# VH-VL binders against q9uuj3r425to622: the designs that were tried, part 9

Target 1, 198 residues: q9uuj3r425to622
Amino acid sequence: SSLTEDNLIVSLVPKILAYLLDAYSYERDEEVLSCVWTTEVPLKDAFDLKSVLRKTDNVESVLNACVEKYTLSSITCSLRLCLLEFPDSLIRSSFYDYFKAIYTTYTDFEDLDHRLYSIKKCLLHLHSTPLHILEEIIRHLSAYAISIRMKDGQIRHLAKIISPCVLRPPDDLNIIPVEDTHPTLLVIDLINEFENLF

## First folded at step 19 (VH-VL)

Design cc1
Fold by ESMFold2, fold request of step 21:
Structure cc1 (fold): chain C 198 residues (1-198), chain A 123 residues (1-123), chain B 106 residues (1-106)
Amino acid sequence: as target 1 above (198 residues)
Amino acid sequence: QVQLVQSGAEVKKPGESLKVSCKASGYTFTEYYMHWVRQAPGQGLEWMGIINPSGGLRSYAQKFQGRVTMTRDTSTSTVYMELSSLRSEDTAVYYCARDLEDYDRSGPYFDYWGQGTLVTVSS
Amino acid sequence: SYVLTQPSSVSVAPGQTATISCGGHNIGSYSVHWYQQRPGQSPVLVIYKDSERPSGIPERFSGSNSGNTATLTISGTQAMDEADYYCQVWDYRYVVFGGGTKLTVL
């Protein structure tokens, strides 16, 4: 299904993010908390949870039951799987090569304003549904990164994990070529510059 | 020796903007988040926000959202706080304060503060 | 929007024990930090992580935190302890300060 046609996923994303926000306050283990979005989980667990989440209208009840069986990382992984099943990334794949050019041309801090201008122009071209989902995810990740005072390497790792949801090649594959770092660099800018961009 | 040196006192008119600098020395500037805290005359400490000087990640207290901008310049080891659309209620001493080097579940506590910058907003 | 509540003032005689409270819903689940601020000066950390003292802070300063109340205790209070005292926590992505308590040593 597509993001324009899947109104359940549109309502699901804010509810999952709100659940995670509350759940962070209960997690006592610093290492677990720092890796909620980046810890790999058994794919079966993530697919099982995704299947249930797509069928329910009581997200909190399902997630409460899920956390007793699975980890918080199962919830974040299931959310990513939902987004990867759409035929296009949140920033539509027609922008893939556009941003590749931007991030090969404007690589430094002094170029940040050019990159931000390009991102802002792109955001104006997004349909309201993917834009809203993108904003809510980046808002959450920015706040999460602040909450644990993430280092640069942690932000880069987080950005790499989420980047296929945000921007992927036009071929609608779930694999970004390893030589293409611009989707990760774009997400780093989205997280770091959330206050300016949204 | 860790030191945070802030810009000098300023007098502003309502509707203008203020911009305070905080120059860091004696440590690796990009490894510590920086906070801004203000204190109106005769009143308590009020947190304004946080910035990561490495990548510029930042977050603001809700009261200041839309009026505050925090930036940094890694070449001079300096963080900045700008507050726009000033009102007389913005008269305060503005402080920068350094976070911890590494994440700690106990959250930030501030062992190093700038000397404070008095900004007076009057017509 | 977590709130920390402190009394506006506390008065003690020299040599007596001063107790400054910091109230908050379930504050015992937070780590509480305390600052001393003398007039015209920047705040100085006196207790962190509920009960730890930074180097250079006298042993007469101590702290505790449980339930809905964190407490800064100053035993053998001296005139130089007259100052404003603030409690502080980190609430997810926000720093929260208490309103401050003025300690007066009569």
Scores: ipSAE 0.824, ipTM 0.918, lowest interface PAE 0.7, mean pLDDT 89
Fold by OpenDDE, look of step 19:
Structure cc1 (fold): chain C 198 residues (1-198), chain A 123 residues (1-123), chain B 106 residues (1-106)
Amino acid sequence: as target 1 above (198 residues)
Amino acid sequence: QVQLVQSGAEVKKPGESLKVSCKASGYTFTEYYMHWVRQAPGQGLEWMGIINPSGGLRSYAQKFQGRVTMTRDTSTSTVYMELSSLRSEDTAVYYCARDLEDYDRSGPYFDYWGQGTLVTVSS
Amino acid sequence: SYVLTQPSSVSVAPGQTATISCGGHNIGSYSVHWYQQRPGQSPVLVIYKDSERPSGIPERFSGSNSGNTATLTISGTQAMDEADYYCQVWDYRYVVFGGGTKLTVL
């Protein structure tokens, strides 16, 4: 059932993130470490891993067993795929135009307080499950970003990659126009201002 | 030449806030992380936190969470550190320090330091 | 939290070799950096990434890191080397300093 699936994902996401956190400490290749979330992987691998992860109660064991077969990027891609399978984005698509307006109006650094207020207001309206997942993901990404001392461009790229999981247009079948960058901007603010928002 | 010039010494009372500035020059300000480190009299170095080039991303030592705020002004190439709810134990020399390299898993090391700002907290 | 342990003090005669240790659990897996701080002055980077010397640092300064101990070595110690020395690592998202070692040149 949908409920059981949701519960599984709620438990799965933190475990995957915890595993990644640990994995970062052992990764010696700086290039690999800097691109864990942004590196493209074969979709087949990501889907295969996703299927395995969704069927296990022991995520850590599965991931440990698959270390030779799957890269860290495969893990992050699998996680994103899981999130994309949700009926809606973590932040409901009904907020898509809301944030479009916010990031059209408040574009300057000086407008950060207005954006943060708007984000907080939105977060208060989210259900507990998606809010929790969002918090865990953003916490992880914020910590990850600072750990490798990401530059702004890297944070933007990271935000772009994760933004479809965070905020989709109302029609999931619609392609997000390239000119619509507000989901990415939102995720940037979420990452940068995690401590102020959560 | 890279220079980090900090604001002058301050005397504060318990419960007040301090705000120390660090003006950077001689390099591209927007490309480097900045750190704050303090040192109580006769004590060792204590890391306070890190702030990214844009000023949006920060990480604070657990000890200072909730009391410390780091900010940046790119227009003036200045980094700020504010510490609230001051206590006598906050008496220290406060340093800004430049993070030398980005994208290095070796982590930050500090090639340039400010001259330090003495903050005395006394009733 | 990760902890770095240094001896509180080390004494050496002029011209002799000073060795300052920095202990930490599996510190060899970290990159250790070292700072010199003379009285009333700001810290100065003397070794980074275990064994690399910044420009302007004398060759008598060297570093090593393995197992559970990183070591700063000062060969041919001079009076000007009298200072406090701190080791430092990056623990994921936190900077960790050792407690510092006062080097006295006798």
Scores: ipSAE 0.787, ipTM 0.896, lowest interface PAE 0.7, mean pLDDT 92
Fold by OpenDDE, fold request of step 21:
Structure cc1 (fold): chain C 198 residues (1-198), chain A 123 residues (1-123), chain B 106 residues (1-106)
Amino acid sequence: as target 1 above (198 residues)
Amino acid sequence: QVQLVQSGAEVKKPGESLKVSCKASGYTFTEYYMHWVRQAPGQGLEWMGIINPSGGLRSYAQKFQGRVTMTRDTSTSTVYMELSSLRSEDTAVYYCARDLEDYDRSGPYFDYWGQGTLVTVSS
Amino acid sequence: SYVLTQPSSVSVAPGQTATISCGGHNIGSYSVHWYQQRPGQSPVLVIYKDSERPSGIPERFSGSNSGNTATLTISGTQAMDEADYYCQVWDYRYVVFGGGTKLTVL
């Protein structure tokens, strides 16, 4: 990917998220609505849309394409694919071990304040662009979760799906070891405590 | 049988904080969202916010944003609502209300309510 | 902000049919729920999902929702039905209540 393409994607992410929020209100199929971010979609559709998102700066054109040609799940999948193509996760990979230690040490509900402190500390060290994207995504997911009154298991699943975009290991951009659950846990805290963190 | 038992009436001064508790019994506490609703004397019902079963995910009415905090204690099956920087206008009966067990696009409706907690804010 | 509008009061004679309206823009696309609140008591759910009755609610209570108006209907109104009634919807992330209607049984 080029710097230009990345900049376009960064600019489009909040707008696409806003579209999704609006679209949720019109979706009448509960099954569709409950798994907009987690359901599997044809990869061809996701990649096709990804290509459009990376090359087009016309928001209206992109949104029209989204409405006319793609499912909500295809849109969310395309967004994730775009984010995965970034040079690094939204939270820098250098924090991978940092959060691993935090979530190994502070596992109980009573330890939430310690985790939140650690998260806030990290957020203060993020650059403006990834921080902004992170905030927008977490805001969206928090709102989405509330809108459909997600159960904890659903939030975990959602967090697992989005976690590679948020925090990756430093040695691999796409693969999180199966034994490492702290990226998912981090995203859960981000979603649950959005108002406290941002 | 499902029961929501709230803490007793309180008298507060302006600028203070209130914290109302709602103890749930007769059902699986960790399966239901909980809401808080208040009602000023002679006025209608006013929604304050929602909290998920784990107590992490919350959403507050805009009017109370920054002043309200909802929490849950699963060990005691109790939900809490704290409102800070109290004003005379915060004088009301505060209710906890149980949400749905399962997801439904129809949105939450409240099948069980606490008995209410009167909080009077007076100088 | 989504707004629900109810009449402030409705009066009916015993045995007559009471109708309480709840107005909202395209409210028919929402699921409307109704609560009864007697003086000094907590609200009680009387209708959910537009027209469903909870267990223990008399059959004389019914609900409908279409267009811009939801309606709570109480047939054969009794003295015990005198109360405040509130409609309620879920607006994505927020619960919205109507202003309430005081039903008086003459």
Scores: ipSAE 0.771, ipTM 0.892, lowest interface PAE 0.7, mean pLDDT 92
Fold by ESMFold2, look of step 19:
Structure cc1 (fold): chain C 198 residues (1-198), chain A 123 residues (1-123), chain B 106 residues (1-106)
Amino acid sequence: as target 1 above (198 residues)
Amino acid sequence: QVQLVQSGAEVKKPGESLKVSCKASGYTFTEYYMHWVRQAPGQGLEWMGIINPSGGLRSYAQKFQGRVTMTRDTSTSTVYMELSSLRSEDTAVYYCARDLEDYDRSGPYFDYWGQGTLVTVSS
Amino acid sequence: SYVLTQPSSVSVAPGQTATISCGGHNIGSYSVHWYQQRPGQSPVLVIYKDSERPSGIPERFSGSNSGNTATLTISGTQAMDEADYYCQVWDYRYVVFGGGTKLTVL
C-alpha cells in the first residue's frame, strides 16, 4: 500500500476533489459548509477513511456507499493526511527559507507583484506531479472560497490548515514553527491569485 | 447611500481591449464581493465573473476565461473589468453589481447595480 | 452548466394577473431571485429568496418555487409593470440568469 503512494495520490486527489465539489451543492447547513476544510474530526474517522480510499480504484463508489458514515470534513482531513505522509511538501522544502525571505521583505499590497514573480519562478521549477496536485488543490480551494464568498479571516484560516501540505521546513517534521507565518501567507496568495498564477 | 458609478461609454475596434471601472461609495468597499454582468443590445443578462476587492480572489464565467481580467484598487474603492481580443459580439452594456455583505446559502442577489457602460465594437 | 428557461414574452390585460415562469432541473433546491428591467435602465430586484420582496416593491409582486419551476406573479398588473423580467440563481460559483421574459400590458 505504501509502495504505491505516489501513483495513488495522482489518481486519488482529483477524484476526492470532484466528489467534494458535487457534495457542496447538497449541503444545506451553512455553518457545516463554511467549515468543511477546517472542522476538527476524530482522528480515527479520518485514518479509517484514508485506509479505505487507498484500497480502492473507485473513490466515488466508496464515498457514496458510505454517505451516512463519513462527513465532508472527514474526507478533507483524510486527504490532508495523505499529503502529509509524503516525505516532502508540494512545494519542495528547499524553498522554505526562500519564501520566508520573500514574505518578510515584501509584506504590503504594493509588493504583491514581487511575491507573484517569486511564486511563478518557483512553479516553473516544480516537477510535474507535485505541480499538478498543487494546481488541482488550489483550484478547488479558490472555487470553494468563491462559492461561499469567504472573508479574509476565513481565507487565512483555510490557508493555515492547508499550509503544511504546501510548504514545510526541510527537517522531516510535518510541523511549521508557530513563529513562521510565511507558509500561510503563501497559500493566501495562491488562493487569491489562482487565476494569475495557473 | 450606496452608489456604484461606472466609467463612460467607449467605442473600440476589433482586436483591442476594453477596461471599465466601477467606483463604489456609501459602504465598506472591502466587505462585499463585486460582480460584472453584460447585456448585448436586445439580449439578456450575461454574468461575467466575481471579485473579492479585499484580497483579490476572483472567478470568471467559462465563456470569458482567458479574455477577462478583474482587478481592484482599494485606495480608490474601484473595481475594474478588462476584456481583451474584442469582437463585434462584445458590443454590450457592462454592469457592476454588489454582492451580499455576509455569506448566504441563497447565493448572491443584486440590489445595487452600476448605471452601465456601453461599449461598442465596430469596424 | 445549469440552464434557466423563460418564455420569451407574456401578454396581460391591465388589472389582470401575469405569471412568468422560470424552468430548471430541481430549481426548487435553489433560491430564485427576480429582476425587472425597463428600457434603458439597470435591473431592479423585485423578488429574492423565491418569495421575499425588497422594501419599496409593491405587494402585487409575489414569487414561488418548487419542483422544476419558479414563478413570478404580478397581480393587478399596471402599465408601469411593462418590462423585461429575469430569474437568477447561484450555482456553486456561477450566477445563472434566465433568458428573460418581455411582459406586455395591452
Scores: ipSAE 0.829, ipTM 0.914, lowest interface PAE 0.6, mean pLDDT 89

Design cc1
Fold by ESMFold2, look of step 20:
Structure cc1 (fold): chain C 198 residues (1-198), chain A 123 residues (1-123), chain B 106 residues (1-106)
Amino acid sequence: as target 1 above (198 residues)
Amino acid sequence: QVQLVQSGAEVKKPGESLKVSCKASGYTFTEYYMHWVRQAPGQGLEWMGIINPSGGLRSYAQKFQGRVTMTRDTSTSTVYMELSSLRSEDTAVYYCARDLEDYDRSGPYFDYWGQGTLVTVSS
Amino acid sequence: SYVLTQPSSVSVAPGQTATISCGGHNIGSYSVHWYQQRPGQSPVLVIYKDSERPSGIPERFSGSNSGNTATLTISGTQAMDEADYYCQVWDYRYVVFGGGTKLTVL
């Protein structure tokens, strides 16, 4: 993780989120809009767009010029790729097994307050940069989910796609084992309870 | 038939909190977002916020951010709106209103409203 | 944030056509919904998606939306149409209501 790459991600995230916010208002296809964060795109397209974005001081201009080649889903994938380049997940990986225990123990609706307490404690101990990025991402996703009144299944799918950016094991791989559902469940709580948590 | 039945009128003092309930019946409670709208005497409709009763996802109008809390209880098919630090200008009729079952790009429109709950903040 | 502007009142003679406007920047790109509210009662949806009429709403209610103005039209206005009328849109993640128009039938 280099300081230059961290500064790029810090400056790029708000600009990409602002672009997406504006772009949502112009997307007329309901199915496209509902899948902006979840549609699969070729990794090459996401890497190419990230490379172009690193070379510009005007994210909006680049994204507008590339709209035919790069879809909104390419933009969200590029953002996720940038977040995966952090040396650790936004919630540091030392919390991975802690939350695995939490989401194994407190599985029910009645247990939400216990899970939220654990999340709030964790957020207090994050460094300012990962905390700020996490808050901005979850704010955006919560607003996006509200804007299209997502069903629970859609929120779960969105959470699954985002979860490697938020919480992953301390391995070299930037992936979550398929058997581990707690990172997805954590992101569901972050999205649903944004107003309480942040 | 679809019904939204709200709790009864209340009288409050400045600085107190109010909590209005909205009990839903005649449909699948968790499949529809719910909104809260208020109306001060002689004034227009003012949107307060939205909640998904299934997972609890919610968002509030900026004016009420920090004072409003929306919750739900799926076992009783009831949505709650709590407004804290009451002022005399919070005197209003508070309504719950049901959103559409499925996303529609036209946005929400409200085919079903609760009967309204008058909350008076006096003295 | 987004603002919808309505006249505070409109007066019409019985049997005449009432027109209630709802102004907003580029409101033609939104879907506009309209509510009727009688004193002491909950609002009732009378037009949705600019021009669609719910079941049970008389055909004399119609709506249009283009440019910067949406319009609720009540033809053959009757005494029972005397009420407050509100326009409403969804702006990203916010519901926005117009200020309301009192329709008086004289």
Scores: ipSAE 0.820, ipTM 0.913, lowest interface PAE 0.7, mean pLDDT 89
Fold by OpenDDE, fold request of step 21:
Structure cc1 (fold): chain C 198 residues (1-198), chain A 123 residues (1-123), chain B 106 residues (1-106)
Amino acid sequence: as target 1 above (198 residues)
Amino acid sequence: QVQLVQSGAEVKKPGESLKVSCKASGYTFTEYYMHWVRQAPGQGLEWMGIINPSGGLRSYAQKFQGRVTMTRDTSTSTVYMELSSLRSEDTAVYYCARDLEDYDRSGPYFDYWGQGTLVTVSS
Amino acid sequence: SYVLTQPSSVSVAPGQTATISCGGHNIGSYSVHWYQQRPGQSPVLVIYKDSERPSGIPERFSGSNSGNTATLTISGTQAMDEADYYCQVWDYRYVVFGGGTKLTVL
């Protein structure tokens, strides 16, 4: 069952991302385009769409058919919901404290090499499925950020939103400590340094 | 007035690295993306990559991926482009170009250019 | 990869109108920018966003973009307009230049 779900997600995520990539080219509203990943949407819409996407063999067809009903932000939210259904974060929760230590120690821009080394080391220990999904997502987000020439604040906001999918604490069913910013920082580095990490 | 002043011409050997600097003045350095473009002798313009105002986010043309590194120094208002593992084909004039502050779908266009830096790669 | 195609050269007599084309698949959906480069000099922006002129660029320079072709038009061409001209677009996250057109004023 878990294997089946994993296979589904491995297939689903790239297709959704590909659709989004195409959709960006048709979105004429700059505000909409700049906030595709950060705009809040009704959770009901996101869950409904997620349910439909998980039951289809043709993601593109479904998304095209639902273009009038769902916003791009609904799609991105649905994707995040799918990822949150994983038993663990893409980067295993066992690395939560590892990265907490890293980002507590190496806080400056000049320390980037140390952080990158630590990230690379971690990536080598990930299973193929979560690693692949992570790579696809970060690739997409990195490209997206460049495409709309994001400001640092926007990248930070994006990273904050996606971070629960990337790195959760071991007891992720509980409240995530608000003071913990290292998951966000990690995602920022992943986005900024995608070409060096993958 | 906006000025982009680049470092002087260089002669390199195959396998070496080049590092060109671009010092910006006359505007708020931390508000604009910067691009690097090169031009081989008698050839057209070739885009190399883009770097955001803070220097954290960079993206390179696929052709140069793995060999090019772009950096920024806010304290000196300088952008750098380093290209490693040089080949004879890397002989070119290298330009820095400012990305106009227009964050729309029109994408970047370059309103100001450096004077160019000739780098010759020869054995 | 997205490709922009320009003629290698265009010739025009002084006072005549020069037209330089930039071809690309559905280029009309892009914003096209144009640069002038005189021998031994850096490129200069002459048209941006298809048809807008930067300050200091003569009115004889104009641009259009539709379908599969963007066009730079130079009316009343002068000797000083002899240069290489490049079109440029932003393809998602890549800058793409045309191959350049050498404009000769006869």
Scores: ipSAE 0.827, ipTM 0.918, lowest interface PAE 0.6, mean pLDDT 93
Fold by ESMFold2, fold request of step 21:
Parts: C-alpha cells; structure tokens; sequence
Structure cc1 (fold): chain C 198 residues (1-198), chain A 123 residues (1-123), chain B 106 residues (1-106)
C-alpha cells in the first residue's frame, strides 16, 4: 500500500463526483438518469477507464474525451472500483460485526436515534481521509436521490451497490452469508440522514 | 379525495421555534414526497425544502439550512416543519404541497396544497 | 441559485388577452409550471410542463416556453382571473418560484 495511491484517490473522487453532478443536467432520458449508479456495464470498460483516470492529472478532460466510448454508468462503476482498491472499506471492516449487531437489534423507526448514535460514534474513529471521502460520496448520493425523488426500493438498490465501498467484512472472515443486509441498511441510513450525520 | 390539513395559526416571539404539521389523507402517504413553501405578507412564494415521508430523506433550501428541520410520522400520515431562532421576518403563511407519485424530469409541480398556516412572530 | 423574473403587475381590460412573462437563463430547457393565487387562498396549478392544462382549468389559459422566456397567456380575461400568478421550475434539487405577477382586470 502507499501514501501516493491514497493521495491520488483523494483528488480523484471529488473530481469524478463534480463531473457526474454536471452531467446529470444533460441526461434527458429519465430511465437512464435513474440508473446511472446501478446499470450493469462491461467490467473491462470500467477497469480501462479506471486505469486512465488514475494516470491523468486532468480528470474532466479524460471524461470529456471519452464520451463516445463510455457511459455515465461506466464512470460510476470506475469510481466504485477505485474505492475497492483501498485495503479496507471506508468504514473500517473492524466495524462489520458491530453494525451487524446494531441492525439486528435496532430495526424499527423508533430505533433510528440509537442507530444514528452508533454511526456518529463510528465516524469519530475514522481518519480524516476516509471520513472526507465518505461524506463527499454520501452528500452526492443524497442530492442525487432527491433530484429524482427516489422511492425506497431505488434507495435500497443504490445502497446495495455502494455498500462494499462503505463497509465490507474483515479479510480474515472470508465466509459471508449472502443474506447479510446490514451494510445496505447502514448506507440507507447514511443517505436518508445525511443532514443529521454530517 | 386528496386532502392536506395543516395545524392552526400561531403567534410566536423572536428566538422561539415554530412547528407546523400537515396531515395527509386520501392517498398513500409514503408514495409522495412533500414540500414546504412559505409566503410572507404581501410577498411571493418561497420554497423551503422537501422530505420523503417513507424513509425521511430530505433537502433544504440554502437560505434555511441550519434553521429548518423536516420530519414525519407515518403512523399518523403527518409531515412536520420546524423553523428555529425565529425573527420577525419569519412571519408568513406556511404551506405544505404534495409532489408527484413518480419521478418526472419536468416535476415537481404541485396540484395539492395545504390550506396554509399563518405564523406571526412579534413581541 | 437560479432566478426567475416576472413583471410585478399586468393590467388588461375584460375580454382582452393577458400575457405574463417568466424570464430565466435558458428557461426553455426547463419545464415551467404556473400557479394562480387569489387573496387568502392557496395557490392553484393552472399550467404544467410549459403548456398542459390540469382538469378544470379553462381553455383560455395557455402557456409556452422557448429560449429565455416562458409565457402564461389568458385570453378573453374575466374578473375572476384577477389574481397573483407564479412561474416555477425544478433546478436539480431546488424548487424555484418567480417573484409573482399581479393581474388586474379593470
């Protein structure tokens, strides 16, 4: 791992998010716009774009030059691949079982304050870099969800797609039930409660 | 029939908080985002923010960021708007207005409004 | 933030055509909605998506939107049309209203 790699991703994420924000205004197809983060793309295209983005000092120029080759969903997928390159998720994987217990215990609307308290405590333990990246991503996704007035099912789908970037299991615990839902539920709370949490 | 019924008029002093309720009926409460709009005496309409009553996702106009809080209670089909640190300039009629059922790039537009709640801030 | 500009007032004689403008940079790329508000009442949607009329709105109400100007047109104006009129757009995640136009019918 290297500090150089961390410094590159720190600059890349906000630039990609700013590009996406501007690009949303030009997308006239409601169905396409609602699925920018969730549409399946060929993984080769996303990896190729990620490789170019990591080597450039002008992210917007690269994204503009590639408009004929890459969709907006390729750009969001390449961003997610960048985040998965971190040795750990944005919320450290040591919190995986902690949040599993939280979302097993505090499942209802009346428990929201308990879940939010737990999230706020966790955020205090993050280094400034992953905390800043997490805040920028959740701010972007909350605004995006508002811009298209997402229904709960759409928010859940978005949260599921993003959740491996946010909270994934420790490396030494490779056996993951396919039915673990707490990372998705955590991201749903981050999105819905952005105004309270950040 | 779709109805949005708001709480009654209030008189407040500077520095207090106001909280207006908007009770929805005649439709599936959680399927429609709700907006808040205010209108000072003799002035135009001013948008304050939006809330999804299902999951609580919300966003506020920049002018009110830090002073406004929007909440909901799905068991009573009611949304709330709270504005803190009141000034005389916050004297207005406060309206709730219902968004569209489904996303539409042309929207929102508001075919159903509450009756309005006059809040007067004076000492 | 995005700004919509309306004239403060418009006066017409009964039976004449009133036009109320709503100016904004590149407003033609937005969908513009229009509301009528009588004194002491909640706003009422009269035009949506630039030119569509809701059920119950008379055919004399029409709208257009092109370039930097959206227009609400009321033909054959009647005394009951005397009200304040507001244009409105959605700008990413913000609702923007025009300042309002008072329509006076002699």
Amino acid sequence: as target 1 above (198 residues)
Amino acid sequence: QVQLVQSGAEVKKPGESLKVSCKASGYTFTEYYMHWVRQAPGQGLEWMGIINPSGGLRSYAQKFQGRVTMTRDTSTSTVYMELSSLRSEDTAVYYCARDLEDYDRSGPYFDYWGQGTLVTVSS
Amino acid sequence: SYVLTQPSSVSVAPGQTATISCGGHNIGSYSVHWYQQRPGQSPVLVIYKDSERPSGIPERFSGSNSGNTATLTISGTQAMDEADYYCQVWDYRYVVFGGGTKLTVL
Scores: ipSAE 0.825, ipTM 0.918, lowest interface PAE 0.7, mean pLDDT 89
Fold by OpenDDE, fold request of step 21:
Structure cc1 (fold): chain C 198 residues (1-198), chain A 123 residues (1-123), chain B 106 residues (1-106)
Amino acid sequence: as target 1 above (198 residues)
Amino acid sequence: QVQLVQSGAEVKKPGESLKVSCKASGYTFTEYYMHWVRQAPGQGLEWMGIINPSGGLRSYAQKFQGRVTMTRDTSTSTVYMELSSLRSEDTAVYYCARDLEDYDRSGPYFDYWGQGTLVTVSS
Amino acid sequence: SYVLTQPSSVSVAPGQTATISCGGHNIGSYSVHWYQQRPGQSPVLVIYKDSERPSGIPERFSGSNSGNTATLTISGTQAMDEADYYCQVWDYRYVVFGGGTKLTVL
């Protein structure tokens, strides 16, 4: 069951991202385009869409058919929900404290090389499936951020939204403490330094 | 008055690296994206890449991926472009160009350019 | 990759109208910008967003964009207008330049 679930997500995520990439070219509202990933949507809509997407072999067709019913933000939200259903974050939760230490120690822009080294080291230890999904998502987000020339604040917001999918605390912690910003910071580095990391 | 002043001409050998600087003045440096564009002798303009105001987010043309590095120094209002593993084909005038701040989908266009830096790569 | 196509050269007599085309698939859906580059000088923005003129650019410069062709028009062409002209668009996350057109004023 776990293997089947993994296979489904591995197939689903790239297709959704590909659809979004195409959809960006047709979106004429700058405000909508700039917040496709950050706009809040009713969770019910996202869950409903997720359910439909998980049952189809033709993701693109389904999304095209749902264009009037669901916003682009609902699509991105449904994708995040799919990722959150994984037993673990894309980067294993066992690295939660690892990165907490890294981002506590290396906080300056000049420390980027140290952070990148630590990230690369982590990526080498990830399984193929989550690594692949992570790469696809970060590639997409990096490109998206550039396409609309995001400011730093926008990147931070985007990173905050996606960070629970990338790095969650261990189960014993259950929730991300409010003071913990390292998952967001990690995603910022992943987005900013995609070409250097993957 | 907005000014982009680039470093002087350089002569390099194949396999070496070049690093061109672009010092910005006359505007808020931390609010504008910067681009690098090069032009080989007698050739057209070729886009190399883009760097965001903070210098964190960069994107390079596919042709230069793996060889180009763009950086910014906020304290000196300077943008840098480094190109490694130089080839004779890298002989060109290199320009920094300011990305005019615009919130619409018109994409970047360049209202101010550096004076250009000639880099000659020869054995 | 997205490609912009320009004629290699255009010639015009002084006082006449010069037209430089920039072809691209569905280029009308893009915002096209134009640059002038005189010999030995840096490029100068002469038209942005298809038809807008920056401050300091003469009114004889105009631009249009529809279908598969963007056009830079220079009315009453002067000797000083002799230069290379480049069109440019933003394709998702890449800047794309045309090949450039050498305008000769006869």
Scores: ipSAE 0.793, ipTM 0.903, lowest interface PAE 0.7, mean pLDDT 93

